# Miniprotein binders against tRNA-specific 2-thiouridylase MnmA (mnmA), part 23

Target 1, 344 residues: tRNA-specific 2-thiouridylase MnmA (mnmA), of Desulfotalea psychrophila (q6aiz6)
Amino acid sequence: MIKNITGIAMSGGVDSTATAILQKQKGPVLGFFMKLNQPDYETQRDRVSQIAQKLDIKLEIIDLTEEFQEYVLKYFSASYFKGLTPNPCIICNKEIKFGLFQQAILRQGVERIATGHYAQIHKTAAGYQLHKGVDPHKDQSYFLSRLSQEQLAHSIFPLGGMHKGAIYDLVEAHGFHDFRGTESQDVCFLEQDNVVDFLEQTAEFSASSGNIVMNDGKILGKHKGLHRYTVGQRRGLGISYPVPLYVINLDVKNNNVIVGENEQLFHKTMAISDIHWISQPEREDLLHASVHIRSTHKGAQASVILKENNRASVIFDEPQRAITPGQFATIYKDTQVLGSGVIL
Key: E = the ipSAE of ESMFold2; O = the ipSAE of OpenDDE; V2 = 0.75 times the mean of E and O plus 0.25 times the DockQ between their complexes.

## First folded at step 14 (miniprotein)

Design n5 (at its last look DockQ between E and O 0.86; V2 from the best seeds 0.80)
Fold by ESMFold2, look of step 14:
Structure n5 (fold): chain B 344 residues (1-344), chain A 92 residues (1-92)
Amino acid sequence: as target 1 above (344 residues)
Amino acid sequence: DRETIQRLLDELEELIRELDELAREADELGSPELANEIRFLAELLRWLVDYMRRLANQGDYDRVNRFLQFIRYLLRLIKEFKDRIRRLEERE
């Protein structure tokens, strides 16, 4: 007599706690907490341990500190050297949470791993589909757009069909009354820390000062390194000008931050590369889809022309603000995530 | 007809050359963002013409016609770019 064991990714937040409650009701579980470079690791570890103890769940800690530093730091550094703005949450999900962490859990004999993500996995005859979570304010499908079929096959997202309010009610009914109004751990801890500070503390990272300029070459000030600036940024420029100015572009060749007025941030055209498909689109050359250029973007209708070598040309129906090289464009058909590519 | 499609594709190649010149004009008028979008469209049209020519040679005229319909949308975008260039010229 043996029952399939479900692993629970426990992080100390309300979502992972609700996930643990729901899955323990369905069968045997083991809890897993990953050790990374969290600045508050001991506090978080104690919190997760107390939650696991209260739920009578055996907890194992998986130490990925060195692997995390190797994968994520190199990705950030390479992106910033190219004038790109990286997306740490997408890469952390693909390589760490559903990569190294998932694999370590599976090696413990666990059948599948449940996490507190607000997204839905649908199994069909053609494979696994990823869909938006039903709570539009909490949907996390954008951040999961790089997952493979194998990663999805081993994953369970019990919260995808639920709203956040019901999650608070659930944990409170099980004796957890302290979550309302507290911080949640929805993403990798690097977004809790300033990515800039993380990179500057690393001996391998270096950056040089340069000019803040307009398109006509007018110099308005000095910057402290291109890595400190993001397309669309208004604050922290340290310049004086009669109207608001925004970062329009990062010019690596000349080591310049290019600034301009808000209207210069709007574009209809976008190229993407390195496309990963969770679900191959029905049309192989031209599709009309909702495309999200960042997690907070409402999505915009666009024509997507599929090219060779996992590339596409995207033309939005309406201009979009602050299309940012290095971020990910995620392609949706209704609620379904088809895939994502890197913005060029 | 096949002959009509080939004539349309040849006309699009002339439009692509016009877009290349328009992009250089946008650069000279101090709008590299507009110039880059015009170059993007020129490169996309070049790719589409080549792709449709291959489809026509394979006899897949239904897919060629679908892309020709999409190109009508791109022609409206080209008109928008030309209007923006004209407005920049009036300021100079």
Scores: ipSAE 0.750, ipTM 0.917, lowest interface PAE 0.8, mean pLDDT 87
Fold by OpenDDE base, look of step 14:
Structure n5 (fold): chain B 344 residues (1-344), chain A 92 residues (1-92)
Amino acid sequence: as target 1 above (344 residues)
Amino acid sequence: DRETIQRLLDELEELIRELDELAREADELGSPELANEIRFLAELLRWLVDYMRRLANQGDYDRVNRFLQFIRYLLRLIKEFKDRIRRLEERE
């Protein structure tokens, strides 16, 4: 084990470039680029290679195309076909980026991997804690809510204590002036706008048309497959109604899209399963915590009743809009990520 | 004491029955979302009753008391559900 080398996850974005700069200042580094069968892979590879060359970083390419398909894309498609809304970024981070990719890097004799994620790792006597990044607009801790203690032990988040503005200043000071106006690609390799197209190209695609219905059973129209709809969706329904209607539920059994008014999207209760704890609260069967129900959610105060088999009941203090089955609920205590579960 | 806890658990079982009725009323009023939330609460209370019984049998009365305090909080939510049902009835 070369005890003093840091691996850098390089993607060609501003955040990974800043990470590379900051870690190179601290000691020896090796660069790693992940091939995932990106549509623009060659362009990305060339960009990363140029950045690595400019920074005098040796770059290695790790191909995880097949693994990404197996662990992320199949999960993604299968979830939609079950009427669930997946979070492929959480799975990708768990299984690929901090999973197989991290393991491949560690096998090279590297001690830790540095990534451009806006989150913080605090080492304590009890283990590693995951905390929100200090930039509330860039915080990515939600997407890291499934990481193990081992994964955290081998991770560095140099940007977690920085604001996005300071990142631009840093890379510009090192001669990288072309990053402004290029939003760092979201952690997700799948653009939301391409979800339907992606799903329809899958070999497993067998969508059946069904009814769009109200709660009273009134048929308002036809849908072109449940995979095209998510809870809280208003656009693309193709129905006419005196008031705005939203997808309030997906009835997979009857192949119905259930629509209703905006008020019907608000709930105080949800169930979560498959809870993963980053930091398990000791002896607490009842938690009062901030719960985020999706990546863009600001968090809401809730009572969390811990049950058997990594399940919990959640009761929000205030009603939450569009609680979506298949999404992850992330449980926070202040800035600390306690854990996450799948919304049922 | 054990007897007091048993009385409280019996009261909670009555409350669960009330919630089951409220859920049915919500369904009848064309609000299955409300009915589902009420049912969720009923199932949670059923789970809590059983859990508190186990805790009491273990002599862990501190945790029993903590959950009883939480149930007092849930009574506010039950009131909110009742109020929502009433508003639905007024619209019919």
Scores: ipSAE 0.798, ipTM 0.926, lowest interface PAE 0.6, mean pLDDT 91
ESMFold2 (binder alone), look of step 14: mean pLDDT 78; pTM 0.723

## First folded at step 15 (miniprotein)

Design n6 (from k1 with Q6E N36R F81Y; at its last look DockQ between E and O 0.83; V2 from the best seeds 0.80)
Fold by ESMFold2, look of step 15:
Structure n6 (fold): chain B 344 residues (1-344), chain A 87 residues (1-87)
Amino acid sequence: as target 1 above (344 residues)
Amino acid sequence: DRETIERLLDELEELIRELDELAREADELGSPELAREIRFLAELLRWLVDYMRRLANQGDYDRVNRFLQFIRYLLRLIKEYKDRIRE
């Protein structure tokens, strides 16, 4: 009883290694590693190759360097030009890992692709649902909230029903003893600083210095480009002031970083646009749901008023700190991801 | 109840006009964060009034009543913001 071939997204970390072990136990597999603009690509490639060889898995490299560069330049430059703070992990999952990479793997005749994400896919009569991973400290469902039904249909998340400790036990039972006790790095392909540094090396990206100001116009210093600052940030401002100050807003029109005290970061309201539904709610115009405004946000109950053109108004039950334009708001009902939208 | 709903919606439209003035007052007092919140609520209430009028025309009074209950929450939030501005 031979199953169809399953692709394995291999990255050299403990989670992707456990994924490969689990899927090979279920049937024939092929390993896939994507080449982007990773720092230390050759080291990572060698590590993934060693793991694949030890597991007797044939490994293919898919080179997406040019496609990634073109996409990153267009999306991230446009976002930063508008004073928005984009989300690299959500977009990388949607457009690169489950987009270009998944499509390239499927073209090789593979039926589905397994990744080491801590999230669950539930197939129902109405379609595919995305749910939180069982391990609340490792859940990655927030980063997967833009995936389409087709992308979910081709995906397997073997780790979604497991806790991290069981993952370490699994890989150690298969001869991998060098993962336990180290920091996990299997969340995102690229860190935000890597993307910013990459953009600054291109001829198309240009950023002007400007002032760091308070709301009353008082100049406190100079900034090195709006793209280097995020709403809610305290560190890296290079200013002196009697009380702590935080980035409150990025003023593109005047090329100013606006700073203020912590209380100025709290708001109950936000607008979101470009809503994508994984599981479209029933024909309702007003939802009360848990909304997460960033990956580290614990989620907060909110009223979500659905409007035309994939827009919504969100009113939180309690004020939320550092609602950041360009980030994604992800809407949950219990463990289920309903969808996400771009914060305006 | 259609007549009662139209009177309530007309009262809300008057409140919305007052919110624009309140947001300007918040700006003048150096509270642009409150002004932002108040302008957001004014725009939302304007949209809700139009939407509830459309729902009433369709006979969907169950939804109209749910949104009216939600508006009571928004009115409390508006009063909270008014109090912060005047203090």
Scores: ipSAE 0.771, ipTM 0.927, lowest interface PAE 0.7, mean pLDDT 87
Fold by OpenDDE base, look of step 15:
Structure n6 (fold): chain B 344 residues (1-344), chain A 87 residues (1-87)
Amino acid sequence: as target 1 above (344 residues)
Amino acid sequence: DRETIERLLDELEELIRELDELAREADELGSPELAREIRFLAELLRWLVDYMRRLANQGDYDRVNRFLQFIRYLLRLIKEYKDRIRE
């Protein structure tokens, strides 16, 4: 292992560029870009190449197109067809970015990979801890909640201790002035974030029309497939009602979209499964923690009852809006990510 | 003591039965979301009763007491749901 070289995950964005700059100041670096058959791959590749050239970084392209399809896209589509709302970014980080991509980089003799994620890794006697980034508006620790100790051991997050403003200042000081106003897309493989169009183009696509119903069984209209709807959704229902209605549940068995008022979206209870621990708590049966139920959720205090087979019951201190099956619940102790599970 | 714990667990089993009935009432009243939450609590309490029995059998009364304290919190929540059904 060449201990002195850091691999840089370069994507052409401001965060990865800042990461490259910061790591290059510390020592020798190698740049790496993932090919995932993204629609604008050529444009992205050219951008990354230009950045790498400007920074005098050798760039290697790693093609993971097939692996991305297998691990991320199939999961994404299959989840929606089951009436679940997936989080492809969590899966991608686990399986691709810090999985196969990291492994490919490490095979080049590089000791660690640096990424532009806003999170922090703390090395302790008990292992590696994952913590929130210091910028609360940019914290990406939620998306990293499925990483293993080994993956964390080979990762560097230079931006975890910085605010976004300082990142812009840094890249501008190095001659990169075109990053302001550019936002990263939420889903990297979707054009214009059109989930529906993507799903309907899949080979496995089969949608059946069904009813949009109230809890009392009153039919309000028809839907064009459950994959088009998510808990908490208000738009695109095509129904008329005296008060705003939201998707409160998807009844896969009966092929119904259940709608209700905003108050019906609030619950104190949820179950989670397939819990992965980054840092397993000492008390393995009951903990009080902050639980985030989606990437944009600020976290809510809850009692977490740990059960057998990596399952838990969660009771929030206060009702939470639009708890969505298929999303990940991430469990925090202060800034520390303890682990995450899939919401049932 | 162990006898007191068993008595409490028996009382919780009765409460679970009440919750099952309450969930049915919620369904009949057209409140399936409420019924779901009540059922969730019933299932959790069932699990807790069994777990606490195991803990007691192991002599781990500290953990039993922690869960008893937690159950007191659940009882407050259950009362809130009961009140919502009666309204």
Scores: ipSAE 0.819, ipTM 0.938, lowest interface PAE 0.6, mean pLDDT 92
ESMFold2 (binder alone), look of step 15: mean pLDDT 76; pTM 0.693

Design n7 (from n6 with P32W; at its last look DockQ between E and O 0.85; V2 from the best seeds 0.82)
Fold by OpenDDE base, look of step 15:
Structure n7 (fold): chain B 344 residues (1-344), chain A 87 residues (1-87)
Amino acid sequence: as target 1 above (344 residues)
Amino acid sequence: DRETIERLLDELEELIRELDELAREADELGSWELAREIRFLAELLRWLVDYMRRLANQGDYDRVNRFLQFIRYLLRLIKEYKDRIRE
């Protein structure tokens, strides 16, 4: 192992560019770009190549197209067809970016991979802790909530201690002036964030029309497949009602979209399963913690009752809006990510 | 003491039955969301009763007491839901 070389995950964005700059200042680096069957792969590749050239970084392309399809896209599609709302980025980070991609880099004799994620890793005697980035608007620790200790051990997050403004200043100081106003899209494999079009193009696509119903069973209209709807959705219902209605539940069994008023979206209770712990909590039965129910959620205080088989019951101190099955609940102690589970 | 704990657990089992009935009532009234939360609490309490009984049998009264304190919090929440159904 060449102990002194850091692998840089380069994507062509400002964050990865800043990461490359910062790590190059510390020592020798190698650049790596993932091919994942991005719609604009050629454009991205060219951009990354130009950045790498400008920074005098050797760039290697790692093709993980098939693996991405297997681990991420299948999960994504299958989830929607089950009436769940997936988080492909969490899965991608676990299985691809810090999984197969990291492993491929490490096999080349690189000790660690640096990424442009806004999170912090703290090494302790008990292991590696994952913490929020210092920039609350850019914190990406939620998306890293499924990483293993080994994955964390081989990761560097140079931006975790920085604010986004400082990142722009850094890259501009190094001659990169075109990054302002360019933000990465949430779902990298969707051209126009059109989930519906993507799903309907899959081989597994089978849509069945059903009813849009109120909580009392009143039929308000028809839907064109459950995959088109998510809890909290208001747009695209095609119904007329005196007050705004939202999707409050998907009844897969009866193939119904259940709609209701905004107040009906608020709940204090949820169940989670398939809990992965980054840091095992001291008390394994009951904890009070901040729980984030989606990537954009600010976190809410809750009691978490840990059950058998990596399950928990969660009771929020205050009602939370649009708790969505299939999303991940991430459990925090202050800035520390303890772990995450799938919302049921 | 163990006898006191068992009495409390028995009382909680009665409460669970009341919650099951309350959930049915909520369903009948068309308050599905409320019914869901009530059922959630009933199921959680059922799990807690069983868990606390196991803990008590193991002599882990510290954990039992912690969960009893938590149940007091749940009782307040249950009362809130009862009040909402009566409105």
Scores: ipSAE 0.804, ipTM 0.933, lowest interface PAE 0.6, mean pLDDT 92
Fold by ESMFold2, look of step 15:
Structure n7 (fold): chain B 344 residues (1-344), chain A 87 residues (1-87)
Amino acid sequence: as target 1 above (344 residues)
Amino acid sequence: DRETIERLLDELEELIRELDELAREADELGSWELAREIRFLAELLRWLVDYMRRLANQGDYDRVNRFLQFIRYLLRLIKEYKDRIRE
């Protein structure tokens, strides 16, 4: 009866625990924990095992360490070689969590996999739509903007219609009282600090120091490798200057971090490439939509001119700060994610 | 109708050359962020001219007209940038 079993992505945090509780109420479940290069893997594994045991859920560990290392090395190294700032969470969702991990789970005969993401999947006659989660402070739809129709078809997001407070109440009602006050247990470990630390520990990764310069070429100091810097960054520059300076560009050709004043970070225009549509827009050449240039961006209204080869030109109604090449621009219509592209 | 569109597209190509000069002027004055924006708009306008010519060849004058309306918005943005550069 494995076909009727729902797989649960368990990570040891409150969201995955609530997901397991909710799905077990609906039918038989099987838990899955993903082994990557988590710095605290043993602790996380033990925590997930304890939760699974308390919920009477059989847990399987899927080891993707080698595959993850291959993706991380190639994707991030290639990005930094081009002067791009990669987005680890979007790529991990697309290629690892809903890619290799989902496929490994499906091969065991379960039909659908539930995860603790705050987003909504709506099935329509035209296909699956991805919508924002109802809790605006927890919405994760930005990070899911590369998912395919097949990946969405196999996914369940039970938390998408709920607020975070209700999630804490749910798990506490089921005997889990230690989550409240530990606010970041389900945070993606592939954040910038973790990725930088992981890459520098990898023998194949190499980065060289270089200069921190102004647009006119004036040298202000030395940087510790381009991969440690992102557009819009102010802290960690280690330079002295009469006014605040920010990273405005990463110059790979000369191995320079270019800095400037805050005003140099504002632009109305950007180009995007490699557009992936979850839901193809009705208009095929020009649309006006809300565009998010990173996960913490509130979104801004923009004209989007769709070009050939999955490219677009984007003109924001108002200037946007720190548009960062290599990150993803996610295109929304109201609550619906239409798609995303790579910022050039 | 088609002849009117070709005349407007020729006028836009002349404007694009003015934008190339404006971007160089912005660079000389140290307004690098504006120069980048102006070069982006010049490239976009070049693409739009070619695209609208293709739409006109297909007889899709409604879509050509919508892009002409969008170009009027771009012209207002260009005027704003000109003013900022020459302040």
Scores: ipSAE 0.803, ipTM 0.938, lowest interface PAE 0.6, mean pLDDT 87
ESMFold2 (binder alone), look of step 15: mean pLDDT 77; pTM 0.699

Design n8 (from n6 with R24E E28R; at its last look DockQ between E and O 0.82; V2 from the best seeds 0.80)
Fold by OpenDDE base, look of step 15:
Structure n8 (fold): chain B 344 residues (1-344), chain A 87 residues (1-87)
Amino acid sequence: as target 1 above (344 residues)
Amino acid sequence: DRETIERLLDELEELIRELDELAEEADRLGSPELAREIRFLAELLRWLVDYMRRLANQGDYDRVNRFLQFIRYLLRLIKEYKDRIRE
């Protein structure tokens, strides 16, 4: 292992560029870009190449197109067809970015990979801890909640201790002035974030029309497939009602979209499964923690009852809006990510 | 003591039965979301009763007491749901 070289995950964005700059200041680096058959791959590749050239970084392209399809896209589509709302970014980080991509980089003799994620890794006697980034508006620790100790051991997050403003200042000081106003897309593989169009183009696509119903069984209209709807959704229902209605549940068995008022979206209870621990708590039966139920959720205090088979019951201190099956619940102790599970 | 714990567990089993009935009532009243939450609590309490029995059998009364304290919190929540059904 060449201990002195850091691999840089370069994507052409401001965060990865800042990461490259910061790591290059510390020692020798190698740049790596993932090919995932993204629609604008050529444009992205050219951008990354230009950045790498400007920074005098050798760039290698790693093609993971097939692996991305297998691990991320299939999961994404299959989840929607089951009436679940997936989080492809969590899966991608686990399986691709810090999985196969990291492994490919490490095979080059590189000891660690640096990424532009806003999170922090703390090395302790008990292992590696994952913590929130210091910028609360940019914290990405939620998306990293499925990483293993080994993956964390080979990762560097130079931006975890910085605010976004300082990142812009840094890249501008190095001659990169075109990053302001550019926002990262939420889903990197979707053009214009059109989930529906993507799903309907899949080979496995089969949609059946069904009813949009109230809890009392009153039919308000028809839907064009459950994959088009998510808990908490208000737009695109095509119904008329005196008060705003939201998707409160998807009844896969009966092929119904259940709608209700905003108050019906609030619950104190949820179950989670397939819990992965980054840092397993000492008390393995009951903990009080902050639980985030989606990437944009600020976290809510809850009692977490740990059960057998990596399952838990969660009771929030206060009702939470639009708890969505298929999303990940991430469990925090202060800034520390303890682990995450899939919401049932 | 162990006898007191067993009595409490028996009382919780009765409460679980009441919750099952309450959930059915919520369904009848057209409140399936409420019924779901009540059923969730019933299932959790069933699990807790069994778990606490195991803990008691192991002599781990500290953990039993922690869960009893937690159950007191659940009882407050159950009361809130009962009140909502009666409205």
Scores: ipSAE 0.819, ipTM 0.938, lowest interface PAE 0.6, mean pLDDT 92
Fold by ESMFold2, look of step 15:
Structure n8 (fold): chain B 344 residues (1-344), chain A 87 residues (1-87)
Amino acid sequence: as target 1 above (344 residues)
Amino acid sequence: DRETIERLLDELEELIRELDELAEEADRLGSPELAREIRFLAELLRWLVDYMRRLANQGDYDRVNRFLQFIRYLLRLIKEYKDRIRE
């Protein structure tokens, strides 16, 4: 009871501000702001500091810039070298936000850490379950599908049972009237464009130009590096052709971007590896579940055949567009996140 | 029941060889995405045949029957792909 302080992950946006308000009503809190490679770090730091001051919350800054650079560079470089499209937010959540950042906060003597994620943690006799947030337009459970039981045990998601409109109402009732109608500062700065720019700034990253080709080898143009392209992409190709063309495959061996028509993007089959289970049913080897192949995917019913070594074969009931190697497939049963794996 | 399962598994192994030929045909016809899909199904069926033999040896016929129902679905999908290749 003496050490019942709740840590608050503060980032200067409406969601983290609402989280701080809600948790302060329940007991003593301590605010934490993570220093990474944010483009406008000083502006964000000043805003977080002003919010913390207004809420009468002591704020600590945890500098993870070097750890972030080392981990992100290794993961993204390795992924792009293999022609894979990495998912920065999933990895950042697993390794940085709920990894190094959470550990640093716990070392301050804090028992649990609250973040502004739209997802729900349910404690059961069998362990912690991760569930979708109730607001379907804000649900972030897809990005949290790699979290461990230990990481969930130390986490609180106060916004998971709320809708975004109620969040704005809450912060406005506490004197914060400038969030409505603007993009949240809680958005991860690791968007694809930022990652590409980050990699190209490093002297250790090297990418070479190559051809944009059809399956039959017909050359349609040049590309500026495989890392700039994603399966399913249409824009930014700089090619002319009588019908729309899309990236179908990244050919690392020949350094080619392979393009084709939209119909070539549809598949029912997918293999996944490196599966992480938040709560694995014992000895289940065939399940029918909703599988999401990216954060913006609507989810689709699929048969999931569980194999040894954390691998699975996935057969969708209906063809899915732009299944992208390197992204994560997240497996849901109703609202529950069962786990996720890397798309091969 | 065991004898019925072994007979079906032997028939599936023959179908799997036909799928290898079908995938080669899809490659020759310039549809490498379809060929990859067919090879995926062939590999999955090989794994399922081996897995169901292990389950039958362990006496877990409930799970064998579950996978046999799933294989009926896979056979319908294979027929659809076969029709697309030879249209």
Scores: ipSAE 0.755, ipTM 0.922, lowest interface PAE 0.8, mean pLDDT 87
ESMFold2 (binder alone), look of step 15: mean pLDDT 77; pTM 0.693

